# VH-VL binders against q0atu2: the designs that were tried, part 34

Target 1, 119 residues: q0atu2
Amino acid sequence: MLDKKARIRTSREYRNVFEKGKRLSGRFLIIYYVENALDNNRFGFITNKKIGMAVIRNRIKRQLRAIVREYQGQVKNKHDIVLVARAGIGKSSFEGMEKDYIAIMKKAGLFARNANKID

## First folded at step 15 (VH-VL)

Design th13
Fold by ESMFold2, fold request of step 16:
Structure th13 (fold): chain C 119 residues (1-119), chain A 121 residues (1-121), chain B 111 residues (1-111)
Amino acid sequence: as target 1 above (119 residues)
Amino acid sequence: QVQLVQSGAEVKKPGASVKVSCKASGYTFTGYDINWVRQATGQGLEWMGWMNPYSGDTGYAQKFQGRVTMTRNTSISTAYMELSSLRSEDTAVYYCARDYDYYETSYFDYWGQGTTVTVSS
Amino acid sequence: QSVLTQPPSVSAAPGQKVTISCSGSSSNIGDTYVSWYQQLPGTAPKLLIYDNNRRPSGIPDRFSGSKSGTSATLGITGLQTGDEADYYCGTWEDSPSAWYVFGGGTKLTVL
């Protein structure tokens, strides 16, 4: 579970990341990310109706939150980061989503040097 | 600049199939989903389905399930839509469109020029 | 599946204002965000409005959008003859098989 301080809270804050941030896409995920004016990172999670019915969308969100929580200690601070589910993600495995997240975050340069899960 | 260029007009007989191509340029092809939309003469727009060009996954409108196949060739940045068991009601202009994710929704920000498919006896 | 309802046609004189309605349901407009597309005669549709009321770059501010409940409205002021086109609302629908829906379309005539 992410700390409440580490969550993007309002629709305006979400829209800011989409409008001002950089976009990188993978097989199952897209991230939008932008530097913020805080000391910490904030994460947001989006599942569009095209992903499936609410039960499926909620399962995907829970899995993505678990992945982000696992790797949050490796993420460079001062970023707002929104994870967007891509169409077809409902057929993926948890491992597939996790690998996709790691690859995208590395490509974005968002992992800190020498950081790890327990830091 | 972002561009979607579709294959030329087709004339088909009932019972045949048609395969329309949509070549993308000016952006990373695998980074955005492609949707297909058709429009019969004098009629409105009808959504047919989405295709994720990275994974190859698809989702089809129920009306077309079993008759439509959406594919791609990532090496040439090209999406395809094939419609089988054609009937006169399938006479339409077929469009590909790029799907852009924004907040809790998405919309079609770029469209191909359209491909006219005529099904006649 | 749900269909978004638009008037089949509207008309007004140059310089006037017109509105185009789009009626949906709780499974679409009521809990998502509406886009509008303009289709000039003989051309592909073009994005006109997204996220209910936002304009892409290059769309003049005389085009506006709004949403209330399960309905959306496109407003066009200062009508020009070049605005003569078909206009479609669109959104994702909360349905068993992830579904995008368009309105039936509205033909705008500038007389």
Scores: ipSAE 0.824, ipTM 0.918, lowest interface PAE 0.9, mean pLDDT 91
Fold by ESMFold2, fold request of step 16:
Structure th13 (fold): chain C 119 residues (1-119), chain A 121 residues (1-121), chain B 111 residues (1-111)
Amino acid sequence: as target 1 above (119 residues)
Amino acid sequence: QVQLVQSGAEVKKPGASVKVSCKASGYTFTGYDINWVRQATGQGLEWMGWMNPYSGDTGYAQKFQGRVTMTRNTSISTAYMELSSLRSEDTAVYYCARDYDYYETSYFDYWGQGTTVTVSS
Amino acid sequence: QSVLTQPPSVSAAPGQKVTISCSGSSSNIGDTYVSWYQQLPGTAPKLLIYDNNRRPSGIPDRFSGSKSGTSATLGITGLQTGDEADYYCGTWEDSPSAWYVFGGGTKLTVL
């Protein structure tokens, strides 16, 4: 479970990441990310209606939270990062989402040094 | 800048198929989903489906399920919509549109110029 | 038949204000975010408003949007002849038969 201070909480905070941040897309995920003024990272998760019905969206959000929790110690600090589920993600496996996350985060340069092996 | 350029007008007979292309430029093609929307003469806009150009995954409106296929060729940044078993009521202008994710929603921020498909005997 | 209901037409004189309504339900507008599209005669639709009330770059602030309950409203002030177009609201919903829905469209005539 992510710490309360590691969560993007308000609609304004979310929108700021979309307005000011960089966008990078993978197979099932999009990340928006921007440097923040804190000492820590904050994460947000978006599953809009195009993804599917509520039970599907909630399952995907749960899976993404678990993936982020597993790798959060490897993420460079001082970033607000929003994970957006991409259309078609409901057809992916947990492993597929996880691999996509790792690839996107590496491509964004958001993993710290010596994060070559993700476990 | 961002552009979606569609193939030219088509005239088809009932029972045939049509394949409309949509070439993207000015952005990373695989980074945004493509949606297809049609508009019969004097009618409103009708959503047909989405296609994720990275994965190739699609979702179709139920009305078109079984008759529509949306594909892409990522090496030339081109999306395709094929509609089979054409009927006269399929006569319409067909648009591709780029889907942009923002907060808990998304919207169509760029549209192709449209492709007129006429189905007549 | 449209899930999102708009008046078929509205008209007003240059310089006046007009509003265009979009009525939906709790399963779409009531828990989603509305976009508005302008379609000038003979052209493709163009994004006019997103996220209920935000304007893309290049859209004049004469155009505004709002949402209340299950309804959305497009407002246009200082009407110009060039605003004569069809206007569509749109949003995602979790309908099994269609995932994105447009309103039926409203023809704006500037007289």
Scores: ipSAE 0.833, ipTM 0.922, lowest interface PAE 0.9, mean pLDDT 91
Fold by ESMFold2, look of step 15:
Order: sequence, then structure tokens, then C-alpha cells
Structure th13 (fold): chain C 119 residues (1-119), chain A 121 residues (1-121), chain B 111 residues (1-111)
Amino acid sequence: as target 1 above (119 residues)
Amino acid sequence: QVQLVQSGAEVKKPGASVKVSCKASGYTFTGYDINWVRQATGQGLEWMGWMNPYSGDTGYAQKFQGRVTMTRNTSISTAYMELSSLRSEDTAVYYCARDYDYYETSYFDYWGQGTTVTVSS
Amino acid sequence: QSVLTQPPSVSAAPGQKVTISCSGSSSNIGDTYVSWYQQLPGTAPKLLIYDNNRRPSGIPDRFSGSKSGTSATLGITGLQTGDEADYYCGTWEDSPSAWYVFGGGTKLTVL
């Protein structure tokens, strides 16, 4: 699971990312991201009511957290990154969301080359 | 600048179909959902549904389920709304609107100019 | 499906202040964030307020918004003839399928 330090916690912190960050979208996801003043990354997850009922929104958040956890070691540090579910994401598979996340993060330039391979 | 330009006015008979187009410019078309909203003369705004132009996925208001189809052609950045089995009460101005996600909500930040559809016999 | 209740009309003179209410429920305004749209005569709606009280670029600060409980309020000060329009509140409704809900609209007449 993501460490407490790696989570965006407050509505003020979330809104800062939306207001000051860059936006990039894919098939099922949108990311907003901005450099932070920390030495680590923080991740946030948003599913608004257009996505569906709470059970669906919670399932999607759980799946997105798992995806982020899998790849977090490859992400360039010092960023606040918010993942926003797009309408239609409830029809996607875990694999589909994962593929979309990888593509978006590559397009954003947020993956560091060879960050996950430490000799 | 963001712009949504809709097709021209239509006059239809009851039972026919109409297809309204909405051409987007000034932004990445597939990056934002398109919603359709209609307004009968002297009446309020009525939400019809959303369409994700990247995936082609849609969600329709229950009132229109089975009669509305929302599509797009990404190569020309154009969204479409088709309403079938038209009735006189479908006479309205039809708008497309861009959906912008912000925090735990979203809102319609840009609107097309509207397309008047008149259904009469 | 639930609807947001607005007064059908309000009137005020140029230079005056007016407020427009939007009354909803716990399944919409009480659990979401409200937007306001301005529709000038013969034109498409335009976003006026989002996230309860924020203004998009280009909207003057004489337009303001607030939310308390299940109700939202649009405030307009320094009224001008050009403010004569219909005003709609809107938000997403908590339901099995996503529904966007508009208020019934309020016609503002500047006398």
C-alpha cells in the first residue's frame, strides 16, 4: 500500500494540484501533476459522482492504488500527482487501467529511465 | 481558444431522426468528455448524456435511453448526437458542452452555439 | 430524478445587488459542488461559477457564489443591463447512473 507520506491528504492539497498542475488525459484516466517541495512523490485519487455509485468508485480507487504502488519506484520524485477517473472507466479491466496509466505517465515524462533498477 | 461549432437548424416530421454535429477546436478533442443538453422554448436546460471521445463510451439520461445515440469522429474532432422517433416535444435547441474535471466534481466550461430542431407536422 | 429549485424570476435596478437561490438535497448539493451558468437572451449558457464559489478567468468579481448545507446562492452586485439573463445552478446527482441536474432557472430582469 502507499505510505502515508506518499498520499495527498487534504482538499487544499488536491485543489493546488488542479489549479497549478499540468493536465494530461488518456482513455480512462486524467492526471494532474505539479512539482512539490518535498523529496518524495504524493499521489491522490479522484472519482466523482458521474463515475457511478460508491461501490464502483471504491473499486476503481482500490485498483488505481494498486497500479500506482506497482510503478511508484519508476516515477520521478518531487511530484504531486492526482489520478482522476474518466467517465466510462467502470467498463475497463484492471489491465486496461494499468495500460492507460503507463501510457499517460510516459507521455507526461514522469517515469525516470532505469529508476527501478538499482545495482 | 476553445470553440465548439454546431451544425445548422433542422426541421423534421414526427417519427424521423436528427443528427446534430459539434466540431471542437483549440484543444485536444479526445481529452475532454462532451455532454449534450437541450432546451425547449421558454423552458430550462435538460441534460441528455455524456460521451467520452477517446473511448467512445456514453451514458444517457433515462428519458432518452433507447432513442439517443452519441458518437464522434476523432479524425475531424467532431461529436454527434442523434435522436430518433422524434416527437413534437423534442422541439428544442440542442447544445454540446465540454466537461471539465475539477477536484470531486466537473462542470461545463465551454458550450456550442446551439442547434434548433423543430418537429412539426 | 430530483431537480434543483430556483425562484423563477428576480428583478433589480441597475447598480443594485441581487441573490439567486438554488435549493437541492443531500444527494446533490449537500454532497457535491455547485456550478452556475449564465444564459444571455438568444445565446448558449456560459460558465459563471464553479466549485461553489470560484470564478473562471474573465468573470468579474461582482459575481460570487456560496453553498451552505443543501442550498447554494449566486450573488451579483453592481447590476448592469447586460446581466439580464437566465441563471442556472447545476451539479451531478448521486444515483445508479450519472445524472447532471440543472435548476429550473431564474430570469433576472434589470429594471
Scores: ipSAE 0.807, ipTM 0.913, lowest interface PAE 1.0, mean pLDDT 91
Fold by OpenDDE, fold request of step 16:
Structure th13 (fold): chain C 119 residues (1-119), chain A 121 residues (1-121), chain B 111 residues (1-111)
Amino acid sequence: as target 1 above (119 residues)
Amino acid sequence: QVQLVQSGAEVKKPGASVKVSCKASGYTFTGYDINWVRQATGQGLEWMGWMNPYSGDTGYAQKFQGRVTMTRNTSISTAYMELSSLRSEDTAVYYCARDYDYYETSYFDYWGQGTTVTVSS
Amino acid sequence: QSVLTQPPSVSAAPGQKVTISCSGSSSNIGDTYVSWYQQLPGTAPKLLIYDNNRRPSGIPDRFSGSKSGTSATLGITGLQTGDEADYYCGTWEDSPSAWYVFGGGTKLTVL
């Protein structure tokens, strides 16, 4: 699990990212990201009813958290980033999600220059 | 300017199929799911399904399972909805609508102008 | 017959306030967020409210949304003749699979 300080926790914080952040979409994921005034990144995860039943939503959320955790150290600092699971993600593999995450984050320019686990 | 422009009216016989197109512009087509909603004359809105233009994945309302097929051509930013085994009850205006994800929900922020499909013998 | 229940019709005079209710259950409105759509006669639906109570750009503040428990409410103040339309609430369900549900619609007549 992500550190408490690395998590977006309140609805207000989430909505702030949605309202002020930039949006990028991938095959399975949409990310909203915005600079924050902190010294660390915060991540949020959205798995709404659109993607299926609660068991599916929870599974996807766990997988996304695992992915984010794996690459967390390679993400540029001072960002709030919300991952939104797209419809159909329930049919995707973990590797597929990971690939999509990396692709989107690269497109967003959110990986640090010294990142080496994403190539 | 975001726009969804749908194909023209269709008249079909029972048992036939109809394929409605929805051309998107003003935004990244693959970045937003497309929903299809129909409305029989004088009736309410009825959700038919969603399609992820990036992946091609779909989810259909149970009512239309086996009869509806939602596809897309990304090269021309066009979504398609095909309904087969048409019956008189399928007579309706069919809408495509863009899905916008916001927090723990999504909403349909842009709609096509609608396509009238008439099924009559 | 629709999953979400709306009054079939409401009416009021110009300048007055009207409310349109949308009743659901714990499996839909109760644990998710509601959107409202306006459909003027002969036109496609238009997003009016999202996230229970938020207005898209261009929607005047005369329109408001609220949610309590398993019910949502659309409020329209300063009613204008141009507000005469059908109004639909909607939200997502997740069982047996993900699907969007609309209310039956409410016809608003401006007297």
Scores: ipSAE 0.911, ipTM 0.958, lowest interface PAE 0.5, mean pLDDT 95
Fold by OpenDDE, look of step 15:
Structure th13 (fold): chain C 119 residues (1-119), chain A 121 residues (1-121), chain B 111 residues (1-111)
Amino acid sequence: as target 1 above (119 residues)
Amino acid sequence: QVQLVQSGAEVKKPGASVKVSCKASGYTFTGYDINWVRQATGQGLEWMGWMNPYSGDTGYAQKFQGRVTMTRNTSISTAYMELSSLRSEDTAVYYCARDYDYYETSYFDYWGQGTTVTVSS
Amino acid sequence: QSVLTQPPSVSAAPGQKVTISCSGSSSNIGDTYVSWYQQLPGTAPKLLIYDNNRRPSGIPDRFSGSKSGTSATLGITGLQTGDEADYYCGTWEDSPSAWYVFGGGTKLTVL
């Protein structure tokens, strides 16, 4: 589980990222990212009603948190990053989600240059 | 500027199929889902389904399952909605709309101009 | 017949305030955010309100939205003749297969 300090928690914080951040879309994920004034990154996770029932939304959210946690140490610091799950992600494998996450984060240039777990 | 431009009016016989196109411009086509909504004359809006232009994944309203097919051609930023086994009650204006995912919901922030489909014998 | 219930029509004189209600249930309005759409005669719908109470760019502050419980309300102050249109609320339904639902629509007449 992500540290409390590493999580976007309030609606105001989410809205700030949505309104001021950059947006990139992948197959299963949309990311909004913006620089923050902190010494750490914060991550937010959005699984809206379009994803499906609460059971599905919660499963997807857990999987995305696991992915983000795995690669957290390789992400450039001082960013607020919100992951929005796209419709259809419920049919994807964990590996598929991971692949999409890596691809979109690379495209955003959010991984550190010395990142070793990035294929 | 974001624009959705739909194909022209269609006149079909009962039992036939119709395919409406929706060409997107002014944004990254694969980055936003496309929804289809129809409106019978003098009636309200009726949601038909969504399509993810990146993956081609779709979700249809139960009412149209087995009869509607939503596709896309990414090379020309165009979405398609095909409705088969047409009935007179399918006579309506059909709209495509861009789906903007925001916070814990989504809304339709841009709409096509609509395509009139008339089904009559 | 629509999942969300709106009054069929409302009317008021120019300059007055009108409200349009949208009633749903815990599986839709009660569990998510509501959007409002304006449809001028002979035109496509236009986004008017999102996230219960937010206005897209270009929408004047005469238009407002609110939500309480399983109901949403659209408010229009300083009514103008150009506001004469059909108004629809909409939101996502919590179902095994996610689907979007619209209200039945409300025709606003400016007297």
Scores: ipSAE 0.847, ipTM 0.943, lowest interface PAE 0.7, mean pLDDT 94

Design th13
Fold by OpenDDE, fold request of step 16:
Structure th13 (fold): chain C 119 residues (1-119), chain A 121 residues (1-121), chain B 111 residues (1-111)
Amino acid sequence: as target 1 above (119 residues)
Amino acid sequence: QVQLVQSGAEVKKPGASVKVSCKASGYTFTGYDINWVRQATGQGLEWMGWMNPYSGDTGYAQKFQGRVTMTRNTSISTAYMELSSLRSEDTAVYYCARDYDYYETSYFDYWGQGTTVTVSS
Amino acid sequence: QSVLTQPPSVSAAPGQKVTISCSGSSSNIGDTYVSWYQQLPGTAPKLLIYDNNRRPSGIPDRFSGSKSGTSATLGITGLQTGDEADYYCGTWEDSPSAWYVFGGGTKLTVL
């Protein structure tokens, strides 16, 4: 699990990212990202009812958290980043989600220059 | 500006199929899901399903499963909704609508002008 | 037969305030967020309220939304003749599969 300080926790914080951040969409994911005034990144995860039942939403959320944890050390600091799962993601593989995450994050320019897990 | 422009009115016989188009402009077509909603004359709104233009994935309301097909042509930013085995109760105005994700939900922020489909003998 | 229940009609004189209720259950309104749509006669629906109480750009502040428990409410102050329309609430359900549900719609008549 992500450290407490690395998590977006309040609805206000989430909505701030949605309203002030940039939006990029991938096959399975949408990301909203905005610079923050901190020295660390914060991540949020959205799996709304459009994804399916609670069991599916929770599974997807766990998988997305695992992906983010794997690559968080390679993400540029001082960003609030919200991952929104797109409808249909429940049919995707973990590898597919990971690939989509990497692609979107690259497009956003959010990976550090020395990142070595995104090739 | 964001626009969804739908194809013209259709008149069909029972048992036939109808395919309505929805051309999107003013935004990245693959970046937003498309929903289809219909409205029978004098009746309320009825959701039919969603389509992810990026992947082509779909989700249909149970009522229409097996009879509806939602597709897209990304090269022309156009979504399609085909309804088969038409019956008189399918007579309605059909709308496409863009899906916008916000916090823990989504809403339909832009709508097509609607396509009237009439099913009659 | 709609999953969300709205009054079929409401009416008021210009300048007055009206409220439109939308009643659901714990499986929809109770644990998610509601949107409202305005449909003027002969036109496509228009987004009026999202996230229970937020207005898209261009929507005047005389339109408001709220949610409590398993019910949502649309409020319209300073009623104008141009507000005469059908109003629909809507939200997502997740069982047995994801699907969007609308209220039955409320016809607002400006007297």
Scores: ipSAE 0.912, ipTM 0.957, lowest interface PAE 0.5, mean pLDDT 96

